# VHH binders against c4kar8, part 258

Target 1, 263 residues: c4kar8
Amino acid sequence: MAELSTPSPASPAPLDGGRGDELEKFTLRGARQILQLLQDLITHRGLITAHTGGGHSFMTAVLKVDEERGRVVLDPSPDPQANRRALAAPRLTCVTQLDGIRIQFPLVGLGEGQDKGRPALFAPLPAEMLRLQRREFYRLQVPLAHELSCLLKAEDLARKPVEVSARVIDIGAGGVAVVVPTGAAEFVIGGTLPACRLALPDGEPIELDLEVRNLNRQTQRNGTEQLRVGLRFAALPRAADTRIQRYIFKTERALNAKARGGL

## First folded at step 14 (VHH)

Design pc30 (framework vhh_7pa5_2)
Fold by ESMFold2-Fast, scan of step 14:
Structure pc30 (fold): chain B 263 residues (1-263), chain A 125 residues (1-125)
Amino acid sequence: as target 1 above (263 residues)
Amino acid sequence: QVQLVESGGGMVQPGGSLRLSCAASGFTFSSYAMSWVRRAPGKGPEWVSTISGSGGDTSYADSVKGRFTISRDNAKNTLYLQMNSLKPEDTALYYCAKESDYWGDDIYDSSFDYWGQGTQVTVSS
């Protein structure tokens, strides 16, 4: 009997629409390739966003690769809470770029230690690294004056249905990024928000299903906190796709004209 | 091809000033928020400041608020950081960072998707 492998919580989540199969050609699993790529990140002083789950992330960098002990050494966050969250996480998803290529890898079993007498984080070497050259894809930063919003249908902290009007901060042919106050609703990567409504400046709202693809929680020292949510259009009718593209092109032309015409 | 090239770093005495620049190419600069991030010896990366694509909104880390000013010139595709009243604690490699693109079919999004090589700022006497 055929056995189906269930993805481990420690394994990368499968991408929607069968993209997991397409990513295998970009996945590095050779120990020498992984070591070389990590050393390249050190050489280029690559900044890494480490996602700790629950919508939290922090910035780090590879300090060194300890081949003899089979581990990477990372810069801890200057925020002690972010470090505690990272150490409690079952897995980190590390995202960075090198020469325009997106690099992603998991780290499991994060611990604390010292490097050159200074605090450091360490984890076993990743068993795989994804090296994906992103397609050129235009994302329009939405002018605040447009007050572009998306009415999200989500759940609150008590798992009750809630509608959240979220400000759209950027938009492209494949999705939007929105900001919401922390605690307004709960979002889970891979979760679907059905029958959301994207309001463009001209015309009726576009009704669509959105998939949560990315969560970033940021807290400023002054206590200001926001949640940034990346959302994929699950599928768009041709008419909706045309309207979104027209909005993007029209807005880009207006912004370019304003910049060229002076302040 | 996205490129970010920082410049303007150097050595300065406490209380001095420096202006950092970041030349951007390979993307529609005015459509993205831009940030400055720094990394001090033996410390993790620290976010310093962000400016919206239009330049209308700015935010700062508490450690630099009132001393640093972020600005941009969209006609020149250039990001700036004016640093005044510099302290020894400001000694770090300063990076220009581009706001992440969200791809509709991509889970690799982060708060930043491109960084420059950084420019070194040393504050000491």
Scores: ipSAE 0.000, ipTM 0.378, lowest interface PAE 10.9, mean pLDDT 78

Design pc31 (framework vhh_7pa5_2)
Fold by ESMFold2-Fast, scan of step 14:
Structure pc31 (fold): chain B 263 residues (1-263), chain A 125 residues (1-125)
Amino acid sequence: as target 1 above (263 residues)
Amino acid sequence: QVQLVESGGGMVQPGGSLRLSCAASGFTFSSYAMSWVRRAPGKGPEWVSTISGSGGDTSYADSVKGRFTISRDNAKNTLYLQMNSLKPEDTALYYCAKESDYWGDDIYDSHFDYWGQGTQVTVSS
């Protein structure tokens, strides 16, 4: 049984506000940075999905940045109903993607008119724009059924080498998060764990060096303590990178298939 | 730098066939899954089909399953969509899309790194 793909909507959903603290470091607020990024969207013909709320969205593009008037000019939808919904919305959430970078920004105060005799939508320049390096940020929540594990080569409390099989709870292009029993090994933020082995479905374990980035001691509702360890890939061979990306893609597609089949 | 150039669209009668092509450049083509996405007049974008980087896995929207076939030639950095038994409902601008390495936390989310310029398919009598 291969991991089956399911229908996937082309329109990217906005990132949620519950991750605001993690996303702050990727948020641009400088006027020059915002203007440059909007110009890059024009230059690279960036297609934008504009979310109007209530599950509705339409495709648009930045046609022009009017610096003198402090506004952006957007391509209206050929669907008049989509344009009416956009104009009635208190806020548009615009999402686009260029060269492996996810870009998201709000537009407030949308109006309609004409630019050089052609229909256009207008909005004040956004006060902030989210810009994410995609490969390093995304985390797939690993299904428990996959029993994904990483054999960590660490040190015990007596500074002797120890091997710990840790359950992988999330995985991205930049690293993994694992859970280990409290006291199984010593971890130091910034420390390197050499020659660890990531077990993915289909194939030999991937040997890789991991850097400890964060530690979080969590007490479960049943009173059990676990240590969550965030680990960054220190160096990743192309073949390993490809296998990890393939696993992430196939798993996400399979999860989407199960979710849609359940509806 | 990433470029996706779609071609092969045109006008065809119901029941006809078309083959779309997408020429990719600026990235390691074989390392990324590729998708076809369409936008019908007055509608938002609709996902059509996806193929894995190796070509070993494919998926299709229910509306096109059994009629469309996605394929790729990694030596030529080209993605294809063979469309058979075309219906008026297939009339749309068809876009080539590259897999994103970023997905949201919602399992319904899909993200594509770049969209091509599109190629128009019109199915009419």
Scores: ipSAE 0.000, ipTM 0.155, lowest interface PAE 13.7, mean pLDDT 78

Design pc32 (framework vhh_7pa5_2)
Fold by ESMFold2-Fast, scan of step 14:
Structure pc32 (fold): chain B 263 residues (1-263), chain A 125 residues (1-125)
Amino acid sequence: as target 1 above (263 residues)
Amino acid sequence: QVQLVESGGGMVQPGGSLRLSCAASGFTFSSYAMSWVRRAPGKGPEWVSTISGSGGDTSYADSVKGRFTISRDNAKNTLYLQMNSLKPEDTALYYCAKESDYWGDDIYDSPFQVWGQGTQVTVSS
C-alpha cells in the first residue's frame, strides 16, 4: 500500500448525469464538424493543455489530422515524464480556446511514434468535442471600487443557518467567485445555497440559488486564510440574467475607456 | 473580444537581443497573469515565463533564466519579453498567453490560454 500524498485543495467535482445534460447543447458530434474544428486548431496554431489526471497536465498542439487512419497527431511534451503519464492515462482531457470559444475534447488510446522522423503522440479522433460560447466562460474581474457583494445563506461550523456577506471577485454569465474568511461558514461541493442575494451597484439585490462548484483555500502573506468559492447560478431568471449581462458589459466598457484615456 | 497580438520577432545572430511585445485588448489586463510560451520546429510547446497581474511576481524556465526578462505595462495593456544572449536553441514561434477565465466549474481549466498567432524568432549565424 503506497501512502497517499497530503490532501490537495478542494477541486470542482466531476460532472454527473444531470450536469452533463447542460453540456449536451454545446457538444459537437458530427464527424465533419470535428474534423473542421481540429483543422482550425492547426491553422491557428492553437496551444492545448492536455490533462492526464491526478492534477497533471502538459502543453501540446495538433500537428495533423490523419483522416485515412482516423487519428490526430499531437506534439509530445519536452518532459519525458509527462509523456509517460499521458501514455499510461486511460484518457486525456484536452482544453484550448479558439476566437474566445473554449474547446474541450477527450482522447483515448494514446500511442507514440514518429511523424516525418520526429517523435509524435497519436490517438483516435474524438467522438465528440465541447464548444462553449464566450458568454459561458468569460469572467469580469470586479473592480474593488464597486464593492460588489453577495449575501450567502449557508451553515456555520455548528450546522446552524448563517448569512455571510462575501466579496465578489469575478462574475460571468454562469456564476460568481467570492471570497469568504475561513471559519465563517461551511461549504460542500455540489451543495445548493438557496435565496442568496447578489447586490449590483444599481437596483435591488437579485435573489438567486447558487451551487457550490469549487473551493480553493489561500493563505495570505500575513498568515490569515481566505476561502475562494466558485458559485454557479442555478435556474437564472431572464430578468436577473439581463441585469448581470448589462453590469458586465457596462463595466468592461468603462474599464476599457479608462485604459484608453488614462495615464 | 479578447485579442492578443504578438510582435517584435525576427532574425538575429547568436548572442544578439530581441524585445517581444504583446498588445492585449478586450479584458481587464491588470487582473490577469500573463505568460510567454514557445514552440520550436519539431518540438512541443515550452513554457518560457509568467508575470502576475500586478507585475510583482515573475517566474522563468531554467533554460532562459538570467537571459530573458518578462515585464508588463498595465497602463498600455502590453506584455514584453526582453531576450538577451540569444542561442540557436531559442529559435521558435513565441506566443502570448492569458490566464484562464474559467474558474468555478467542473471542467478542467488550462492555467493559460493562447489567443494570438505568435511571432517568429530565428537565431542563426
Scores: ipSAE 0.000, ipTM 0.293, lowest interface PAE 12.2, mean pLDDT 77

Design pc33 (framework vhh_7pa5_2)
Fold by ESMFold2-Fast, scan of step 14:
Formats: structure tokens, C-alpha cells, sequence
Structure pc33 (fold): chain B 263 residues (1-263), chain A 125 residues (1-125)
């Protein structure tokens, strides 16, 4: 399920309440906020990819915001076929970026005409705009074939130091989730695990300080328990951040190579 | 503020060469893959090439493989496209694009954030 799309009524996997809450807090619905964000896109000459459906898209830009008429003025595609598809589409999904934040919004009721003697596309102001800093939200599900592990420096039930090799099941810009057998170590939410070692496929393990953020006990189909531990990067050197982001990007590209066919 | 400024375009004869540059600012350049995307007259945008943040991985559209080389200088926050054996069909406005911070499951998602006005490449005799 796409994180930025509204699930259809026919969707077999509707978004749960917790996920919906995250999407909601990144959604702008105030008219003034929407106007300001569109004006920022004009000021920074932001390019927009407008998706017309069926895998078709074109590049455009906001040329002007007409506050009095409640509409945006867009740069038409140099491809007449793309403009015809856009005008025929019930909805455009516009995707762009501002200051490392992904911005996505719908446009409905697209028309064509002229602005100051030049061809232009017109649409009513969007009712909502999504501003999502993916780095804080997204988690890459780690393929089992990558065999990513994190050596945790923790304490056992008797408060004695123990090292636990934990399998990394997901990873993001802000942390990792790992699984450990129940009873392997004691974890306390808010506790710090110093000098843990994250093993990525390329290069030496990365030494990290991790903070326990959440704990979830899971029962496997065979009846055994495992503990899922969510860990935040408490201190992340630039070189380590770069290596982690590189791994995430390379893995996502391998899993999502088909996305480039949609341009 | 993320800014990408393309340069190096111009008019060239078929078989000629050009080197495009993209000066990046406002983000940690080495943490993002970078791409070149072009828009030819009367056509939609076409992805040309991508390079990983470290420069260790590259990929190319079939139409440019063996003729174009993407590279980057992370110390200078600059992306390059070396274009050799240029053909009339390479005539387009070339944009430099930063990897999107969002990778979704939606088939409508674009993997790129595109910034700047592009640089024009015209290949004619």
C-alpha cells in the first residue's frame, strides 16, 4: 500500500488508525498554508511531475497562484498528447519536493487557455497538500538474503553485560528494528545501548549508540516467542549516516526498478 | 533550500560531444542518488541516467548506453553528464534530478525530485 495515497474502498489492506494518524499530521488543509506552499514552489522554481493515470506523467511548474479566482496556473507540456491526457484525466496527482520534503497534491477540473498570451493549464486550488519528510517516516523491510545483523551490548535478566547478535528486520534514517529470542536480554524503553555494531553488506560494522524506543512480543507459528525491539540512532556520525542511506537507496532501487518505467 | 543549477548545454554537430554540469546546494549531496532527465520537443520526459550517492553504481537508458557517462564530485557538490557521439534525437532540455525522499508502492510515484530550468542541448548540422 502506498504511504501517500488514499486507499480505495476496494483495497484489501486498508490503512490502520496509527498509520492514518501519521499521514494526517503531514497533511495541510488550511487555505493560507496551501497558498504559501504553492508560492514557495513558484519562488524556488520547483518542477512538478504530474501523473495523469495509467502510468502517464509530464513535467510542469506552477507559474502563478490566482488567489481571487482560487486557482493555479500551470506550465503545459510541450507534448500535445500529454496535455490531452491531462485534460481528459479525472484527477492529476502532482509530486514535487521543497527543502528535502516530498510534496504531493491532487488537482481536479483541469482546463486550458492562455495566461498573458502564452498557453497555460488552469486548475482550482487543491483542498489538501501532503508534506512528508520520508526520512523520519519510512522503514525499509530488510530482505532475509541480506543477513543484516546488529550486535547489541545489553544486560541479561541478572543485570550482567551480554552481547546479543540480533537480526535487522527494518531500517530507516532514524533507526532499526531487530528481533531477538525472548529472554536473551533485558530491554527498557528509553534505555541506551552503547557501542553496538551494525553490519551492512559492504564494509566494516558501524559502531552506534542506540536508544530503545519500543518493544513488541510476537508469537511465531511454531509457538515460540520473539521480541521485536525498535532502536533509535542516538548519535550518528556523517560517514555512518551516508552508508546507511546508501544501503537503503540501493535496496529500494533494486526492489522498485519498475518505477522508472512510469516516467 | 535545495537548489540544482544545470549548465554546459549548447549547439553541437552530430557525432560531437558536450559535458553537462549540475551544481547542487541545500542538502547533503553525497547521501542522495542523482539523475539526468531530458525533455525533447513534442515529447514527455525521459529518464537518461542515475548515479548512487557514493558514485559506486550507475545506470543508463538503453538509448544512451555506451555514449553517455554520468559522474559526480561529492567534494564540489557537482553532478556531470559526459555526452559523446551525439545524435539529432538527443536534442532536448536536460534536467538534473535529486532522488526523492519517498519511495512508495504507488505506480504513479516518481523516484525523482527535479529542480531548475534545465540546460538546452541541440544537435544539428
Amino acid sequence: as target 1 above (263 residues)
Amino acid sequence: QVQLVESGGGMVQPGGSLRLSCAASGFTFSSYAMSWVRRAPGKGPEWVSTISGSGGDTSYADSVKGRFTISRDNAKNTLYLQMNSLKPEDTALYYCAKESDYWGDDIYDSPFDIWGQGTQVTVSS
Scores: ipSAE 0.000, ipTM 0.205, lowest interface PAE 13.5, mean pLDDT 76

Design pc34 (framework vhh_7pa5_2)
Fold by OpenDDE, second read of step 17:
Structure pc34 (fold): chain B 263 residues (1-263), chain A 125 residues (1-125)
Amino acid sequence: as target 1 above (263 residues)
Amino acid sequence: QVQLVESGGGMVQPGGSLRLSCAASGFTFSSYAMSWVRRAPGKGPEWVSTISGSGGDTSYADSVKGRFTISRDNAKNTLYLQMNSLKPEDTALYYCAKESDYWGDDIYDSPFDSWGQGTQVTVSS
């Protein structure tokens, strides 16, 4: 009778980011702190984005914290497929904000059930919650007048290389959001776009690698569909980083001056 | 501090209309896309519509397309949602939500960083 060694529950994957050491200072692991933060999310009716992997996510909210059972209760998605993905996922990565602070936490062991006669998702309490202040991940909305653009090296549906000139709509230290015409290229979340070119007003374009982080479809007033693409700087030279930071700083200053009536 | 205050909710019969408003403060309203999100009991949050900072771009969920219209008045820092041909399935708490200004290298994205307390819309005969 071979004792089927129950596979040891896979240690929850670390919060996403090879920057494990840097994020430790922002990570809460205290049970009381975690409970309080979850309760705060309930109180503020926090909208949570739960990532299931593979580029899929759904919106949820914390309905209840069950301290006795050591579990969190979440709203299910109105999309049954999203719920199936969530239940099949080894881990959910939940992201939200509270009082201007980004909150990220993993949930492992998701199940479905009923709470007060309503469909709900259940998971054990998170072992850790990451709190990130705005200072580190700010995105500047790019003024239309600046006409920042990014030449994307992507692929079409046939995996043929294509170059797409995309308007940059926001920029931060970590990446850019761009808009492209729908169908201009195929983007895969987590995919890398190599040797792209970011055009800044201050000089020659910056060559850099970009990673696709999010995709959002938008429809213009004229009925034209556009795709918003969030792109992380996958490899940014130090000189380029400095230029980007300078641009952001200068632009922010100008915008603030204008807002104050100075321009 | 970012503040979003929704109003205009209420009870309406099927086929009726409502206009929601969201008063925004604490940020440069015109610089951010704004969205409506609704939450119905047992269904979870659902994205309804988004409008760009300038108001030039709009998007809608399929469930509301052709019935709902998102708009904004940047001079008044106000977001609107005109809801026509309302259905019982539109019953929900409607949130005004501000587009997130967070960007992380190795973190997952959240579309919104701020939202209001919501306004209740109930469609019932």
Scores: ipSAE 0.706, ipTM 0.887, lowest interface PAE 0.8, mean pLDDT 86
Fold by ESMFold2-Fast, scan of step 14:
Structure pc34 (fold): chain B 263 residues (1-263), chain A 125 residues (1-125)
Amino acid sequence: as target 1 above (263 residues)
Amino acid sequence: QVQLVESGGGMVQPGGSLRLSCAASGFTFSSYAMSWVRRAPGKGPEWVSTISGSGGDTSYADSVKGRFTISRDNAKNTLYLQMNSLKPEDTALYYCAKESDYWGDDIYDSPFDSWGQGTQVTVSS
């Protein structure tokens, strides 16, 4: 499918870091919902990580929502250089959590001033906020070195059974995304693939019924087409759920230890 | 559901000491680094200290190094901050924060994914 875009003025990057269509259903655009969510962040004393670009970020919090002037008031960083970067940035991407729900929103047009005689940052209210419940929608990008695969039981063009070994590219509590060569099998959104086998690094493959949720055609750097298939776990025994969660947890911990560490 | 509950704050005079505690539940405590972050009136959040999951590695902000000690008891799922030689500039709401889980496809991650409501520390004469 060819995606047509109209020329737009220099707009902020998408709210979701380039996953606009996939996260649209979790995007809040109602002014009342946005105001309420910002007030909830104040009430729960939410710590916000504000990304200023170039790998830079700082911690902030919402001090006040000024509904009459349509703006938020934020804590400045104790680091003056972080504040200078924030003021120079065309956009901040703000990330936080509330009761296990990931919240992400852009701020554009940041300024500095005072609130009750103390330094503060000001920005117009965001036009949109992302609200994702982690339990349902967290996806671990599977390291290539893990060679995670899922044997799919699907049908060909003539509706005859075929087996396709697909590489798992992401995994969450609710499902997996896999890649297959274009034409390897026919997939229908809403269709069920029975008795597929998910291979985790430790133990026997997990036998699962999978529901096709989405299909995305991708062109590789070498010009070869492959199909990305989003698959939902139709039902998961407790033992399988535990194994999947353990894999996700161990892999996340290993990646975080290498990439981030503690602050 | 991840829950972090801080306690041990209060009012103390300059030069005094306090010990903060954070009770953790809803996750495998020993597998995550834990941090203390503070938020003072008129200042933004400031990272204070971090301890690795095993307790083997610790780090501190320059402003508190030599005065504060972070520790943990993995058998009790509890994080601690021993605060000595307190100064008026240590006045803040102190949060317990959990190391973030990796989103995989989102570059706008936070080093922390969970924190508590905080415990207030006031240093005044």
Scores: ipSAE 0.283, ipTM 0.706, lowest interface PAE 3.6, mean pLDDT 80

Design pc35 (framework vhh_7pa5_2)
Fold by OpenDDE, second read of step 17:
Structure pc35 (fold): chain B 263 residues (1-263), chain A 125 residues (1-125)
Amino acid sequence: as target 1 above (263 residues)
Amino acid sequence: QVQLVESGGGMVQPGGSLRLSCAASGFEFSSYAMSWVRRAPGKGPEWVSTISGSGGDTSYADSVKGRFTISRDNAKNTLYLQMNSLKPEDTALYYCAKESDYWGDDIYDSPFDYWGQGTQVTVSS
């Protein structure tokens, strides 16, 4: 009775093979480097966004690095619900900035307690910290005079398809931020908006898919509410990418020239 | 280099008023939204208010709505926070913060990329 060795399911090839290698160049894994960076965050009173999953996050800061115990101490959220989510999360993704460099690090094994009689969150020291200084993450503030717009194909609260014309407020290689009237559509972080149209000054609108990455409610001085939506480019054609890059470059050059008194 | 320097903090009695200022340098101030964030002892940072680059849009946390007013003078590269009807729970270190201009494909967002050292506000009888 030959035991048919059931072939071990082939581990799905890490699709992200190329991006992983690039990220490794920016990843700190040395204990001393990690400790130093965390200390720098304390010194600079770093504002950290801790992501708990499901589109939820809260603001925190590093209070202390306990080298003896191998742990980091964080401020708890003023929101008890956020703290509950954090404690329930298998992993926190912490994001902050230092001197214009984006820093990202995971925390696992979060617990709650007290530090010097005050509520605090505790986690083991991160095993790695990512430092990203890529121009690719730059967002150009779009001049109002350019009147860039994006036609969003979204859904309303009733899941009825709606088209919303949104003003583009910033643009980068990776996406756009837009403003829409509150209630114009329902947006879900991580959701995809298919077949949207980005209007650039140089020609026909670009058709592309957009992923919702951020939502921020704004109130105008006149009391009108607007929603700022951060959108990532999904499946951007190469030709579209080139056009976007060209627009950014041209606009930056113009803005710099103006700033120098040349216009 | 981007610099943000807060001032105007102090000690006030409940019901009192303060005006915070933030002097900005090292970037095109009018092109970026600015925010106030506060950090109280035993509490993590809390967003207070945001104003757009042009000053046309503002937002407030519910806890300060109707009492605080964010404003800016782009000619002076200065951000302001008028705080009225102050309460003990408003006691905190107040930070001026620049809105982040970073995108991430697979990275999570941080709302701010620069902030000051903060100015202390203490509301006590």
Scores: ipSAE 0.835, ipTM 0.939, lowest interface PAE 0.6, mean pLDDT 87
Fold by ESMFold2-Fast, scan of step 14:
Structure pc35 (fold): chain B 263 residues (1-263), chain A 125 residues (1-125)
Amino acid sequence: as target 1 above (263 residues)
Amino acid sequence: QVQLVESGGGMVQPGGSLRLSCAASGFEFSSYAMSWVRRAPGKGPEWVSTISGSGGDTSYADSVKGRFTISRDNAKNTLYLQMNSLKPEDTALYYCAKESDYWGDDIYDSPFDYWGQGTQVTVSS
């Protein structure tokens, strides 16, 4: 069945040369580091999405870096209208990925011309490039409606095996936080819980080993005590990692779309 | 590590057909949409087609509608592109691309996070 699809992603955000002080440590400003990263994009045939503003973007790639003239040479879009938007834009925001690391950089002063007799776009080398790997510390607050759970294999106070179904309250690339009733099981910081089962909304539960990282006792308004347990993924197959990441990103997209009132 | 390896390109005359394949590894293939993207000399990358993770939904660039068919075999972790009625304008390096994973605070989107080295398709008489 045919469905209308947008070939290029759209962004509602204005162009921004930097994304705030918290990302400064991920920003490259050295000329040699910038040249090397652009060369890496050429070597790995990097597909670049160039955002021109107003929700418009097009796909491009770096053809070459001209160190002597301080310029980057880019493929033009096969769509003439996209090229006109790009040339009219005060600035492009270019986004790509290299080995799973997000790379973002601005281009200002875009012009058109030829490279070796072929149409090309030219811009001065960017003064900064962002390399971002934040996934390891991002935590999604799990929506109550999802009823996410993790079956923990633990020990009770008498050191006997017990299985506890725990509610997942947050999840990230590195682990989950769960809530269990006080006294349901004994947890030791640094201890490993083998063969636990994480239930995601789609598909079979994911079997994984969890390491206890932190413990916090919570008292609810009705006087009920619960234990919040922070758990790190100790041994995670790539297939499980991608399913967990997919859930996180899909849920975050849905929450953001709902906040914006979009469809 | 995520790997995407394209094959099946070659030289054909106008009106001919080719079937491209992409072997995927290092991720849960059926959980991601997959796309074909092409790049011709002197032109930027052009999106060609996308198929959903289940294979239930497909979409095509206007330039290839009615001539190309995207499909996948999730049991074999393989993506395909059947290309019929080829034209000289279809000459390009064809890349297999994986749907991007990103967090929701991303201000700017990228549709793909991994792609292969490509397979060359040349349509000439």
Scores: ipSAE 0.346, ipTM 0.748, lowest interface PAE 2.8, mean pLDDT 81

